VHH binders against Probable asparagine synthetase [glutamine-hydrolyzing] (asns). Designs and how they scored, part 8

Target 1, 187 residues: Probable asparagine synthetase [glutamine-hydrolyzing] (asns), of Dictyostelium discoideum (Social amoeba) (q54mb4r2to188)
Amino acid sequence: CGILAILNSLEEASKLRKKALSLSSRLRHRGPDWNGIYQSSDSILTHERLAIVGLENGAQPLLNEDETIALTVNGEIYNHEKLREDLVATGKHTFKTHSDCEPILHLYEDKGDDFVHMLDGDFAFVVYNKKANSFLAARDPIGVVPLYIGWHKDGSIWFSSEMKAIKDDCYKFQPFPPGHYFSSKTK
Short names: E, the ipSAE of ESMFold2; O, the ipSAE of OpenDDE; V2, 0.75 times the mean of E and O plus 0.25 times the DockQ between their complexes.

## First folded at step 1 (VHH)

Design z9 (framework vhh_7z1x_3)
Fold by ESMFold2-Fast, scan of step 1:
Structure z9 (fold): chain B 187 residues (1-187), chain A 122 residues (1-122)
Amino acid sequence: as target 1 above (187 residues)
Amino acid sequence: QVQLVETGGGLVQPGGSLRLSCTASGFTFSSYGMNWVRQAPGKGLEWLSGISYSGSTTSYADSVKGRFTISRDNAKNTLYLQMNSLQPDDTAVYFCAKEGTYYDILTGFDYWGQGTQVTVSS
């Protein structure tokens, strides 16, 4: 599976979409392929997965109830049942999928950046809130799941499961450090 | 207002040397890391080298390690790139860039110069 996110780009939206589709194709290792895309005026999230996996576990990017928050993720959240139980108890959320990663969407909406400390798992993800124009990227404490971060001259920040999707466009890029998160709100 | 101005570019023969300078103004130069980035014709941006605020720590891309040397003079608000053993594929526009500050280790560049052209040809 592959993920790609480009946040706060100055590129025209249709050009950004074509670029993201082209770059996401580099993350495909098997055919047939499936591309999921979520886009705003200046940001885009994609997810590439094996087409043989059913939709019952949720098509990615995963979306919250009003589709203002999108998540592209690789990995597993081990304490998802407890997180789901607590979120349902608030009465604010209706879960759309059986994905163990769906709680991330709702926690980000409700608690902002502080929620990352509540996760127990092996993961790499980017979650984006179109309404607040905010995002957060995180990687698990050990670095089991790969993630790279890149910076573009236009001020956009890029994230990808593989370096080859960002190396040609970003002036600086590196492995995202294990156990860290990057937030647009705490810059 | 933050301003970065690169100078020192030009035409040089293969095997030659060139020294680039970047003069900074509008911020406390001695408080920020600085970097060199280039863009070759028809290619994307390539990070080359970085230097810490004090000058004590430097880093280099594999493509230039051993040939290029980054340095700074905080009293003159100037960043340098000494380029030796230049090759035709070093032909590019060279930019200096200032580091911003984010969460811990995760830092991008917030201001860039206009660039200076380096052409390696005979």
Scores: ipSAE 0.000, ipTM 0.399, lowest interface PAE 10.4, mean pLDDT 83

## First folded at step 4 (VHH; framework vhh_enristomig)

Design a1 (from e5 with T50V N58Y; at its last look DockQ between E and O 0.01; V2 from the best seeds 0.00; counts 0 for: pae E 17.8 > 2, placed apart)
Fold by ESMFold2, look of step 4:
Structure a1 (fold): chain B 187 residues (1-187), chain A 119 residues (1-119)
Amino acid sequence: as target 1 above (187 residues)
Amino acid sequence: EVQLLESGGGEVQPGGSLRLSCAASGFTVSSNYISWYRQAPGKQREWVSVIYSGGSTYYAESVKGRFTISRDNAKNTLYLQMSSLRAEDTAVYYCARGPYYLDSEFDYWGQGTLVTVKP
C-alpha cells in the first residue's frame, strides 16, 4: 500500500492532479492495485492498494459524511472497536465502512490535533479537513509503517510512504519521525 | 513512445472462444504490471485481469475460470484467452499499464478491440 499527500499547493488544480497521479504510480510495484484520489482546490490525497482489499476495507481515501474530511492511511488501529463505539455514542457521526482506520476521520473532526495519543496501533496517515483547510500527519511510536515528509518551494507540504514519490519535487525531505505528528496549525 | 495495440476481437457465438493480443512498444511487458479492462455499451470500464512482472495472475470474479491472461516476452505481447463466452462479455477490451479500476488518467491504454458475443 502507498500513500501520497500534497497539501496547500500553489499549482493549479488540473496540473496538481496529473502530477500527483504520476507520482503515486511510482508506489505501484506489487499485486493488483487500486488508486483512490481526493482533491480540493489546493490539496490532494491519494492511496494505492491491492484491488481486492477495496471490497473489504472500503475505498481510500476514506471520507466523512459530507466529504469535507479525507484520510489516507496505512496500518492497523487495534483499539478501533472501542473508538468506534465511543464515536457512535456521541450521536454526531455515521460510519461508512468497516475499516479499523475510519475512527481517525471522526476523531480529527471532534478533537482537531488532540487525538493521536488515543490510537493504539501501527500506522502512518494524513487526515485533511477541507472546510478548515487543516491537516495532520502522524506515525506510530515505533515507526513500523514508513512515512516521509517533504517541503516544496511553493510552500506545500508533502507526505508519502516512500521517498521516490517526493524526492524529485521537494527541496527538502526526510523520514517522518516515529511517534510524532505534524499539524498544519503548529507546523 | 509507449504504445499498446489490442487485436483479436470479433464476433463469436455463446460458448465460443477468442484470444486477444496486446502488442506493446516503448516498454518491456515482463517488467511491468499489465491488465485487461473492458467496457460494455453504456457501462463504466471494468477491470478483467492482470499479470505482474513476477508472473502472478489475478482475475475479476465474473471471468475467473473462463479467461486466462498470459504474455510472450520475446514478442513483447500480452494475451487474454477467452473461453465459454457469454452475451454479457460483449465489450470493447483494452489493455493497460497499471491495473486501476477507477482511474486511467496516468496509465497507458490501447485503442481497444471489440468482442461481440451474438445472442
Scores: ipSAE 0.000, ipTM 0.120, lowest interface PAE 17.8, mean pLDDT 80
Fold by OpenDDE, look of step 4:
Structure a1 (fold): chain B 187 residues (1-187), chain A 119 residues (1-119)
Amino acid sequence: as target 1 above (187 residues)
Amino acid sequence: EVQLLESGGGEVQPGGSLRLSCAASGFTVSSNYISWYRQAPGKQREWVSVIYSGGSTYYAESVKGRFTISRDNAKNTLYLQMSSLRAEDTAVYYCARGPYYLDSEFDYWGQGTLVTVKP
C-alpha cells in the first residue's frame, strides 16, 4: 500500500488532482491496483493498494460520518478493538467499516491532535479535516511503516509512504521521524 | 494534566545495574505507549525503549539485551531496568508519552534523572 497527501496547495483543483494521481501511481507495485482519492479545495489524500486486497476493511481514504474528515493510512492498529469499543460507547460515533484504522478518524474528531499516543501498532497516516482545513500526520514510535514529509514552494506540506512521490515537486524533503506527529494547528 | 516524574538515577560502576522509575499522572500508562529517552552531555537526545499499550516492547540497538522496559499498572509507573551498564550509558534519562510534535518542543516529558557510569 502507498499513501500520498498534499495539504494546503495553491494549485488549481483539477491540476492538483491530476498531479496527485500521477504521483500516487508511482506508489503502485503490482497490478491490477486500486487508488482512492479524497479532495477538498486545496488538499488531496490518496491511497494505493492491490485491487483485491483489504476489501473487507473498506477503501481508503477512510471517511468519518459526515465525510468532513479523511484518513489515509498504512499499517495496523493492534488495539483497534478496544479503541472501537470505547468510541462506540460514547454514543457519538458510527463506524462504517471493519478497518482497524477507522478508530483514528473518530479519535481525531474527539481529541484533535492528542490521541496518537493511544495507538498501539505499526502505522503511518495523514488525517485531514476539511471543515477546519487542518491535518495531522503521524508515524509509529519505532518507524516500522515508512513516511516522508516534503515542503513545496507554494507552502503546501506533502506526505508520502515513498520519497519518489515527493522529491520531484518539493524543494525540501526528508524521512518523517519515528514517534513524531505533525500538526497544521501548530505549524 | 499529563505529568511524568523520573527517579532512580545515580552513580554506578561499569557492569553495574540500576532501575529507573517514571511515575505518570493524568493518563493511564497501560492504555498508551510510553518511551525512555536519554541525553548524554554534548549529544542529542536519543530513543532508548518503548512499551506499547498492548505490551509489546522495543529497544535501541545499543541497549538490547541489557535494558528492560516494564510497567506496573496498579502504580501507573514505567520502569527501566538497566544492567551491564557502560560508560556510554551516562546520560540524563527521560520518560515520555509519545509521539512527539515534529520539530517542536513537546511537554510530555519528565525532568529526567541522571545516570552516571564511571569507575
Scores: ipSAE 0.024, ipTM 0.467, lowest interface PAE 3.9, mean pLDDT 89
ESMFold2 (binder alone), look of step 4: mean pLDDT 80; pTM 0.805

Design a2 (from e5 with Y33W; at its last look DockQ between E and O 0.70; V2 from the best seeds 0.00; counts 0 for: pae E 10.2 > 2, grease 25 > 24.2, SAP .67 > .668)
Fold by ESMFold2, look of step 4:
Structure a2 (fold): chain B 187 residues (1-187), chain A 119 residues (1-119)
Amino acid sequence: as target 1 above (187 residues)
Amino acid sequence: EVQLLESGGGEVQPGGSLRLSCAASGFTVSSNWISWYRQAPGKQREWVSTIYSGGSTNYAESVKGRFTISRDNAKNTLYLQMSSLRAEDTAVYYCARGPYYLDSEFDYWGQGTLVTVKP
């Protein structure tokens, strides 16, 4: 499975979409594939997986109730049951899938950038709120799930599971450090 | 109210050992990422170590093999066992709730505890 996210690009939306899908296809592995896409006026999130992988986990990117928040994620959140119970108890959220990663959507909505410390798991993700025009990317504490960060000349920030999706477009890129997150408020 | 209280600092000879403690209140250490940071005089604050909610640990390269982060869930307390201390480890050590923020504007620190390793 592979993710690509391009945040806050100056590229025209139609061209951005075509470029993102082309680059995301580099993340495909052998076998039947499936891809998902979420786009705003200046940002796009994609997810690539084998068609059979993730049938029970819901289509990605995952979306909140009014589709203002999107999540593209690889990995597992081991304490998802406790997180889900606490979120349901607030009365504010409706879960749409059985994905152990879905709590990330609602935590982002409730807590902004102040929730990554609550996660126990192996993961790499980008969550985006198009209404607030904000995003957050994070990688698990030991780096089991790969993630790269890149900077484009137009000021956009790129994230990908593999550098081959960003190396030809970003003037600078590097592995995303394990156990860290990147917030749009601090970029 | 979230509160972090560091203790256990002091003066030590090179090669010596110290154990720092971080008593937490207002949240549960076993359900959070908690980190140690340090700041030497005239230098930027730097990340030292993190224990994650699942119990995994990570360390800055400069302290790997010498420092061990741990926690006692019953006492809601975090520890940093420091061994083979060097002069460059002299700093005020802070515990903080949350992972390292890339250029974050937020500050989630305790008051700190001073570790001095004599030259």
Scores: ipSAE 0.006, ipTM 0.285, lowest interface PAE 10.2, mean pLDDT 82
Fold by OpenDDE, look of step 4:
Structure a2 (fold): chain B 187 residues (1-187), chain A 119 residues (1-119)
Amino acid sequence: as target 1 above (187 residues)
Amino acid sequence: EVQLLESGGGEVQPGGSLRLSCAASGFTVSSNWISWYRQAPGKQREWVSTIYSGGSTNYAESVKGRFTISRDNAKNTLYLQMSSLRAEDTAVYYCARGPYYLDSEFDYWGQGTLVTVKP
């Protein structure tokens, strides 16, 4: 699987989309089909997968109830059952999928940036709130799942599972270190 | 409310051992990432060790092989067993909840406990 996120870009939406599609295609390992995209006025999240994963896991990006929050993620959340249970118990959330990663969406809704510490698993993700125009990226403590961050000249922040999707457009880029998070609210 | 309280600090001779404790409240230690940091006089705070919700651990290179992070779920307490202590280990030790921010640390902190390694 491959992820690409471009956040807070000044590029025109149609051009941004074309660029994201082109770059995301670099992350494909099989087939010409696009797997998933979420786009706002200034941000775009993409997800590429090698094979059709069961529909029960949901197509990515994963979306919250009103589709104002989008999540693109690689990996597995090991404590997802407990997280789901707790979130359901609040009475505030309706889960759309059986994806182990969906709790990330709802945790972000409830807690903002302050939930990554609750996660147990191998993961790299970007969650984006269209309504608030905010985002959060995080990578698992061991770094099993790769993630890279890039900075664009227009001020946009880029994330990708592979550096090749970032390096040509960003003036600065680096591996996203394991066990870290990045937030638009505190950048 | 999330609260952390460090204890166990004191004076010890080089080569000695010391065990620090971090009592947590307002959250479950075993369900979260918990870390030790330390700040020596006149120096910046530095990361020491982390135990994640899944039980995996990481250590700074300077303490690998000498320090051991652990937790007691029943007591909701984090520990740092320090051995082969060195003068450069002298610092105020803090426990914190959270992952690390990419460019700046963001965690819930305790008040810290002082460890002094002196001959």
Scores: ipSAE 0.553, ipTM 0.816, lowest interface PAE 0.6, mean pLDDT 92
ESMFold2 (binder alone), look of step 4: mean pLDDT 80; pTM 0.807

Design a3 (from e5 with S56R N58Y; at its last look DockQ between E and O 0.72; V2 from the best seeds 0.00; counts 0 for: pae E 3.9 > 2)
Fold by OpenDDE, look of step 4:
Parts: C-alpha cells; sequence; structure tokens
Structure a3 (fold): chain B 187 residues (1-187), chain A 119 residues (1-119)
C-alpha cells in the first residue's frame, strides 16, 4: 500500500488532481491496483492498494460520517477494538467500516492533534479536516511504516509512503522521523 | 496536565543493575504508548525503549537483552530494569509519552534521572 497527501496547495484543483494521480501511480508495485482519492479545494489524499487486499476494511481514504474528514493510512492498529468501543460509547460516532484504522478518524474529531499516543500499532497516516482546513500526520514511535515529508514552493506540505512521490516536486524533503507528528495547527 | 517524574538513577559499577521509575500523572500509562530515552554527555538524545498500551515492547539494539521496560497499572508507573550495565549506558534517562512535533526537541515533562556506570 502507498499513501500520498498534498495539503494546502495553490495549484488549480484539476491540475492538482492530475498531478496527485500521476504521482500516486508511482506507488503501485504489483498487478491490478486500486486507487482511492479524496480532494478538497486545496488538498488531496490518495491511497494505493492491491485491488483484492483489504476489501473487508473498506476503501481508502477513510471518511467520517459527513465526509469532512479524510484519512489515508498505512499500517495496522492493534488496539482498534478497544478504541472503537470507547468511541461508540460516546454516542457521537457511527462507524462505516470494519477497518482497524477508522478509529483514527473519530479520535481526531474528538481530540484534535492529541490522540496519537493512544494508538497501539504500526502506522503512518495523514488525516485531513476539510471543514477546518487542518491536517495531522504521524508515524509510529518505532518507525515500522515508512513516511516522508516534503515542502513545496507554494507552501503546501506533502506526505508520502515513498520518497519518489514527492522528491520531484518538493524543494525540500526528508524521512518523517519515528514517533513524531506534524500538524497544521502548530506550524 | 500530563506530568512525568523519573527516579532511580545513581552510580553503579559495570555489570551492575539498576531500576528506573517514571511516575505518570494526567494520563493512564496502560492506555498509551510510553518510552524511555537517554542522553549521554556530548551526545544526542536517543530512543531506548517503548511499551504500547497492548503490552508490546521494543528496544534499541544497544540495550536489547539487557534492559526491560514494564509498567504497574495500579501505580500508573513506568519502569526500566537495567542489567549488565556498561560505561556507554551512562546518561540522563527520560520517560516520555510522545509523540513529538517534527521540528521540536523531545518534550520531556520531567528532569530525567542520571545513571552513571563507572568502576
Amino acid sequence: as target 1 above (187 residues)
Amino acid sequence: EVQLLESGGGEVQPGGSLRLSCAASGFTVSSNYISWYRQAPGKQREWVSTIYSGGRTYYAESVKGRFTISRDNAKNTLYLQMSSLRAEDTAVYYCARGPYYLDSEFDYWGQGTLVTVKP
């Protein structure tokens, strides 16, 4: 699986979409793949996976109830059942999928940037709130799942599971260090 | 408010053992991942060990087989049992919940505890 996120781009929406799809295709490695995309006016999240993989978990990006929050994630959340139970108990959330990663969406809804420490898993993800025009990226403390960050000349921030998806367009890029997060709210 | 307080540091001889404690408040240790870090004089801070909410543990290669991370849920306390200590283990040890902002120093809520390994 591969993820790409372009946040707060100044590029025209249609051009941005074409670029994101082109770059995301670089993340395809085997056979017939599925591409998922979520796009707002200035941000795009993509997810590449094998077409037959993860059908039970739903297609990515994962979306919240009103589709104002999107999540693209690689990895596995091991404590997802407990997280789901707690989130359901609040009475505020309706889960759409059986994905182990869906709790990330609803935790972000409730807690903003302050929830990653609650996760037990191997993960790299980007969650984007269209309504608030905010985003959060995080990588697990061990760094089991790879993630890269890039900075574009137009001020947009890029994330990808592979450097090849961002290196050509970003003037600066680096591995996203394990155990870290990046938030639009703390820029 | 999240707070962490390290203790248990001291001076030990090579081959000795020491148990560090990290008393946590403002959050439940067993519901979060929490880590030990250390910083030796003149060196960068380095990751030592992490325990996840589910109980999974990980260790830096330099301490694997010698250090053990654990927790007491009733006391809301994290521990680091250190054995077969070496001179290169000399450092200030910190516990932290994380995660950390990409362009920031590690955010430790305590002052750390000094471990000195020397004859």
Scores: ipSAE 0.760, ipTM 0.890, lowest interface PAE 0.6, mean pLDDT 93
Fold by ESMFold2, look of step 4:
Structure a3 (fold): chain B 187 residues (1-187), chain A 119 residues (1-119)
Amino acid sequence: as target 1 above (187 residues)
Amino acid sequence: EVQLLESGGGEVQPGGSLRLSCAASGFTVSSNYISWYRQAPGKQREWVSTIYSGGRTYYAESVKGRFTISRDNAKNTLYLQMSSLRAEDTAVYYCARGPYYLDSEFDYWGQGTLVTVKP
C-alpha cells in the first residue's frame, strides 16, 4: 500500500487533484487496483492498495464522524483494541470501521500531536484536520514502513511512501526518519 | 516532565556482558513504546531495540540474539542486557521514548551511558 499527501498547496483544487492522482499511480506496486482520495480546498490525501474483498474493510483515507479529519496510513497497530476501548470510554467518539488504524483519528482529536508514543505497531501515516487546518505525520520507531517528506516551492509539504511520487515536484525531499513526527502546529 | 536516564555503562572485554538501565519519570513505561539507540564517535545514531507498551520486543539485526530489552513496571525502568559483546558495540547508548520532531534544533538525547568493548 502506498500513500501520498500534499498539504496546504496554493495550486487550484482541480489541478491539484489531477496531479495527485497521477503521482499516486506511481505507487501502485505497493497497492495496485485501488485508490482512495480525500481533498479540501488546499490539501489532498491518497491511498493505494491491493484490491479488497468486502467493502467494509476500512477504505482509506479513513474519516471521523463529520469527515473533518482524514487519515492515510500504512501499517498495523497491534494494541488497537486497547486504544479503541479507551477512546470509546470517553464517550466522545464513534468508530466507523474495524480497521486497526482507526484509533489514530480519534487520538489526534483528543491529544493533538501527543499520542504517537502510545502506538504499538509498524506504521507511517498522515492525519489531517481540515477544520483546524492542521496535520501530523509520523513513522514507527523501527522504520518498517517507508515514508518520505518533501517541500514544494508553493509552501506545501508532501509525504509519500516512495520518493518517486515527490522527487519531480519538490525542490527538497528526504527519507522520513524512523521514530519521528512532523506537525503543522510546530511549523 | 518526561525524563529517561541511562546508566550501567563501562568497559568490558570482547565476549563480555553488561546490563544498561533506563529510569523513566513523568510517564509510565507500560503505556508507551521505548527504544534504545547507540552512537559511535563520528557515526550516525542507530536504532538498537524497542519494547512496545504491550511487551513485544524488536531488535536491530546486528544485535539480535545477543541483546535483550526488558522492563520492570514496578520500578518504571527499562533494561538492555547485552551479551557476547564485540568491539563494534562500542558506543554511547541512549534510551528514548520518541517520537522526535523531524527538524528540531533542540533534539537533545541526554548524556547516555558509554559502553566500551576493548579491542
Scores: ipSAE 0.605, ipTM 0.823, lowest interface PAE 1.3, mean pLDDT 87
Fold by ESMFold2-Fast, scan of step 6:
Structure a3 (fold): chain B 187 residues (1-187), chain A 119 residues (1-119)
Amino acid sequence: as target 1 above (187 residues)
Amino acid sequence: EVQLLESGGGEVQPGGSLRLSCAASGFTVSSNYISWYRQAPGKQREWVSTIYSGGRTYYAESVKGRFTISRDNAKNTLYLQMSSLRAEDTAVYYCARGPYYLDSEFDYWGQGTLVTVKP
């Protein structure tokens, strides 16, 4: 699966969308049903996967109940059942999918940045809250799932599962280090 | 207030063993993933081992088979059992509740405990 996220861009929304779709299609385009996209005025998240694997586990980006928070993720969360049970017990969430990654979405909503340590998994993700204009990117402690981070001349922050999606546009880029997070709130 | 307090370091001969402890307060070790890191003189801090909330463990290649990470939930304490110690294991050892911020280390780190393996 392919992830691309561009946060806090100064590009016009329509131009940003065209750019993101072009970059995503170069990575993994082999059918019309694998390309998911979530966009605000200045940010965009995409997810690319084979259409035949995992439709019933929820199309990505995953969305919270009012669609103000979006998640694009690769990997597996092994303690998802316990996280789901605890989230349901709060009475605040209605789960929409059987995805093991949906708890990430609801944990971000409830706890902000202070939940990544609770995840038992191999993962790389970006979660974005358009109402708060905040985001969080994280990669598992071992670095099993690839992720790259890039900085763009217009001040936007880019994330991708593959370096080639960001290297031509970002003035600085690097592998996202295992066991780390990047948050708009810690700038 | 969240705090981590390492102990158990000291001087040891090559081939020796030490057990490091990390006492946690302000959060529960069984509900978090927690890691051991080390920093040798003149080198960058490097990851050593992680235990996930579910009990899954991982080790850096350099310590596999020699080090064991564990926890005691009743004591809210993390351990690192070190055996077959080598001169290259000399470092200050830290426990940390991850994840770390990309460019900094301000997610709950301990003060560290020094391990010296005599050449």
Scores: ipSAE 0.159, ipTM 0.544, lowest interface PAE 4.4, mean pLDDT 82
ESMFold2 (binder alone), look of step 4: mean pLDDT 80; pTM 0.807
ESMFold2, look of step 5: ipSAE 0.203; ipTM 0.598
ESMFold2 (binder alone), look of step 5: mean pLDDT 80; pTM 0.807
OpenDDE, look of step 5: ipSAE 0.675; ipTM 0.846

Design a4 (at its last look DockQ between E and O 0.02; V2 from the best seeds 0.00; counts 0 for: pae O 12.4 > 2, placed apart)
Fold by ESMFold2, look of step 4:
Structure a4 (fold): chain B 187 residues (1-187), chain A 117 residues (1-117)
Amino acid sequence: as target 1 above (187 residues)
Amino acid sequence: EVQLLESGGGEVQPGGSLRLSCAASGFTVSSNYISWYRQAPGKQREWVSTIYSGGSTNYAESVKGRFTISRDNAKNTLYLQMSSLRAEDTAVYYCARGPYYLDFDYWGQGTLVTVKP
């Protein structure tokens, strides 16, 4: 599975979409894949997966109830059952899928940037709040799941599971550090 | 002030066992991702094992089935039980809290494990 996220771009929305779809296609495996896309005026999240694998996990990007928060994620959250039980108990959230990663959406909704420490798992993700125009990217503490961060000359921040999606457009890129998160709100 | 103090290293014969300890102060081991890393002579540090805040564990393939990470919350201490030790396990072992808590590298002093030929 592959992810690409381009956040806070100055590019025209239609051009951004065409670029992201083209670059996301570089992440496909041989054979039929499913792709998903979520776009705002200046940001776009994509997910590529094998069609058969994606059926049991629900379509990505994963969305909250009013579709203001989107998540693109690779990995496995080991303590997802406990996280889900606690979130359901608040009475605030409706889960749409069986994905073990879906709790991340609702944790971001409830806790903003202050939840990544609660996740037991191997993961790389970008979660985006369209209403606040904010985002958070994180990678598991060991670095089992690949993630790269890149910077584009238009000021956008790029995240991808593989370098090939960002290397031709970003003037600087590097592996995302394991056990780290990047918040649009931190300085 | 965050501190990590490793102990329990020493010499051991091939096939032997050791238990390493990592005493933590300045934070709670049960609220953090905490890992063991090791560095063999002339090599970069490599990840060995992690215990997650919720208690789940994960291991490098080279040690899976031989090493067990655990914690004692009352003593605020992490352990690494090492069994079936091999020459390639010779290294300085470090416990570390990851960069996740908005601070990148909290490392202990390390404790030397030597597996004799």
Scores: ipSAE 0.006, ipTM 0.320, lowest interface PAE 11.6, mean pLDDT 82
Fold by OpenDDE, look of step 4:
Structure a4 (fold): chain B 187 residues (1-187), chain A 117 residues (1-117)
Amino acid sequence: as target 1 above (187 residues)
Amino acid sequence: EVQLLESGGGEVQPGGSLRLSCAASGFTVSSNYISWYRQAPGKQREWVSTIYSGGSTNYAESVKGRFTISRDNAKNTLYLQMSSLRAEDTAVYYCARGPYYLDFDYWGQGTLVTVKP
């Protein structure tokens, strides 16, 4: 499994896609399969997984109802059932998958940046709001799931499950600290 | 070296029960994602169930209420208790390390379950 997110890039969209595809391929652990991509005008999220994992199982990036919010995540959410129940009870959300991570998507819809503390699990994720052109990255308190952050000279922010996907393009990169979140609203 | 070995498959009548086992080595089951998948003849492999390191579980809608995933930490073994078996449950069942929505890093060879009168 592997995630890559490039946020607020000044690169031309087609070139950005090509670059993201190339870099994301470095994160593949099985075969040559390309598993998921979400792209806006200036941002792109990718996810690598085994192709045999069907859409019903939570193919990533996960998308909200109107597909304006995208989530790429590694990990597991232990309290996903409770989160799901609560979110469904609001009457505002329709879940598309059985993924234990889908609640992250809908929590972001409802609460913006202020929901990571509600998560019990091992995780690293990037969620992107196309409408607002905002994003949030977070890593679990212990840092069980790896995540790296990079800064590009064009001002874009990069996240990846592996450093090798960002180190060549970013002038600065480092492990994303456990238990933290990074919001575009406060960067 | 990571290894998974499925067992417990066989022929069973509709409505019957069967328990599958997945013996793991090279990693600790209780500290990892581990899932059951199945593949019926002529069909794609589909997710069945996952037990997370935290102990929570998830099931495909088609098996919810009938199948139970569990683990024995002492034996480092994953189980799938199947009940109320149906013909459509006929498949080769696989266990894999990893969450059902992500990349698995290891698959077993599978065990065949055949549900027929």
Scores: ipSAE 0.000, ipTM 0.232, lowest interface PAE 12.4, mean pLDDT 88
ESMFold2 (binder alone), look of step 4: mean pLDDT 80; pTM 0.806

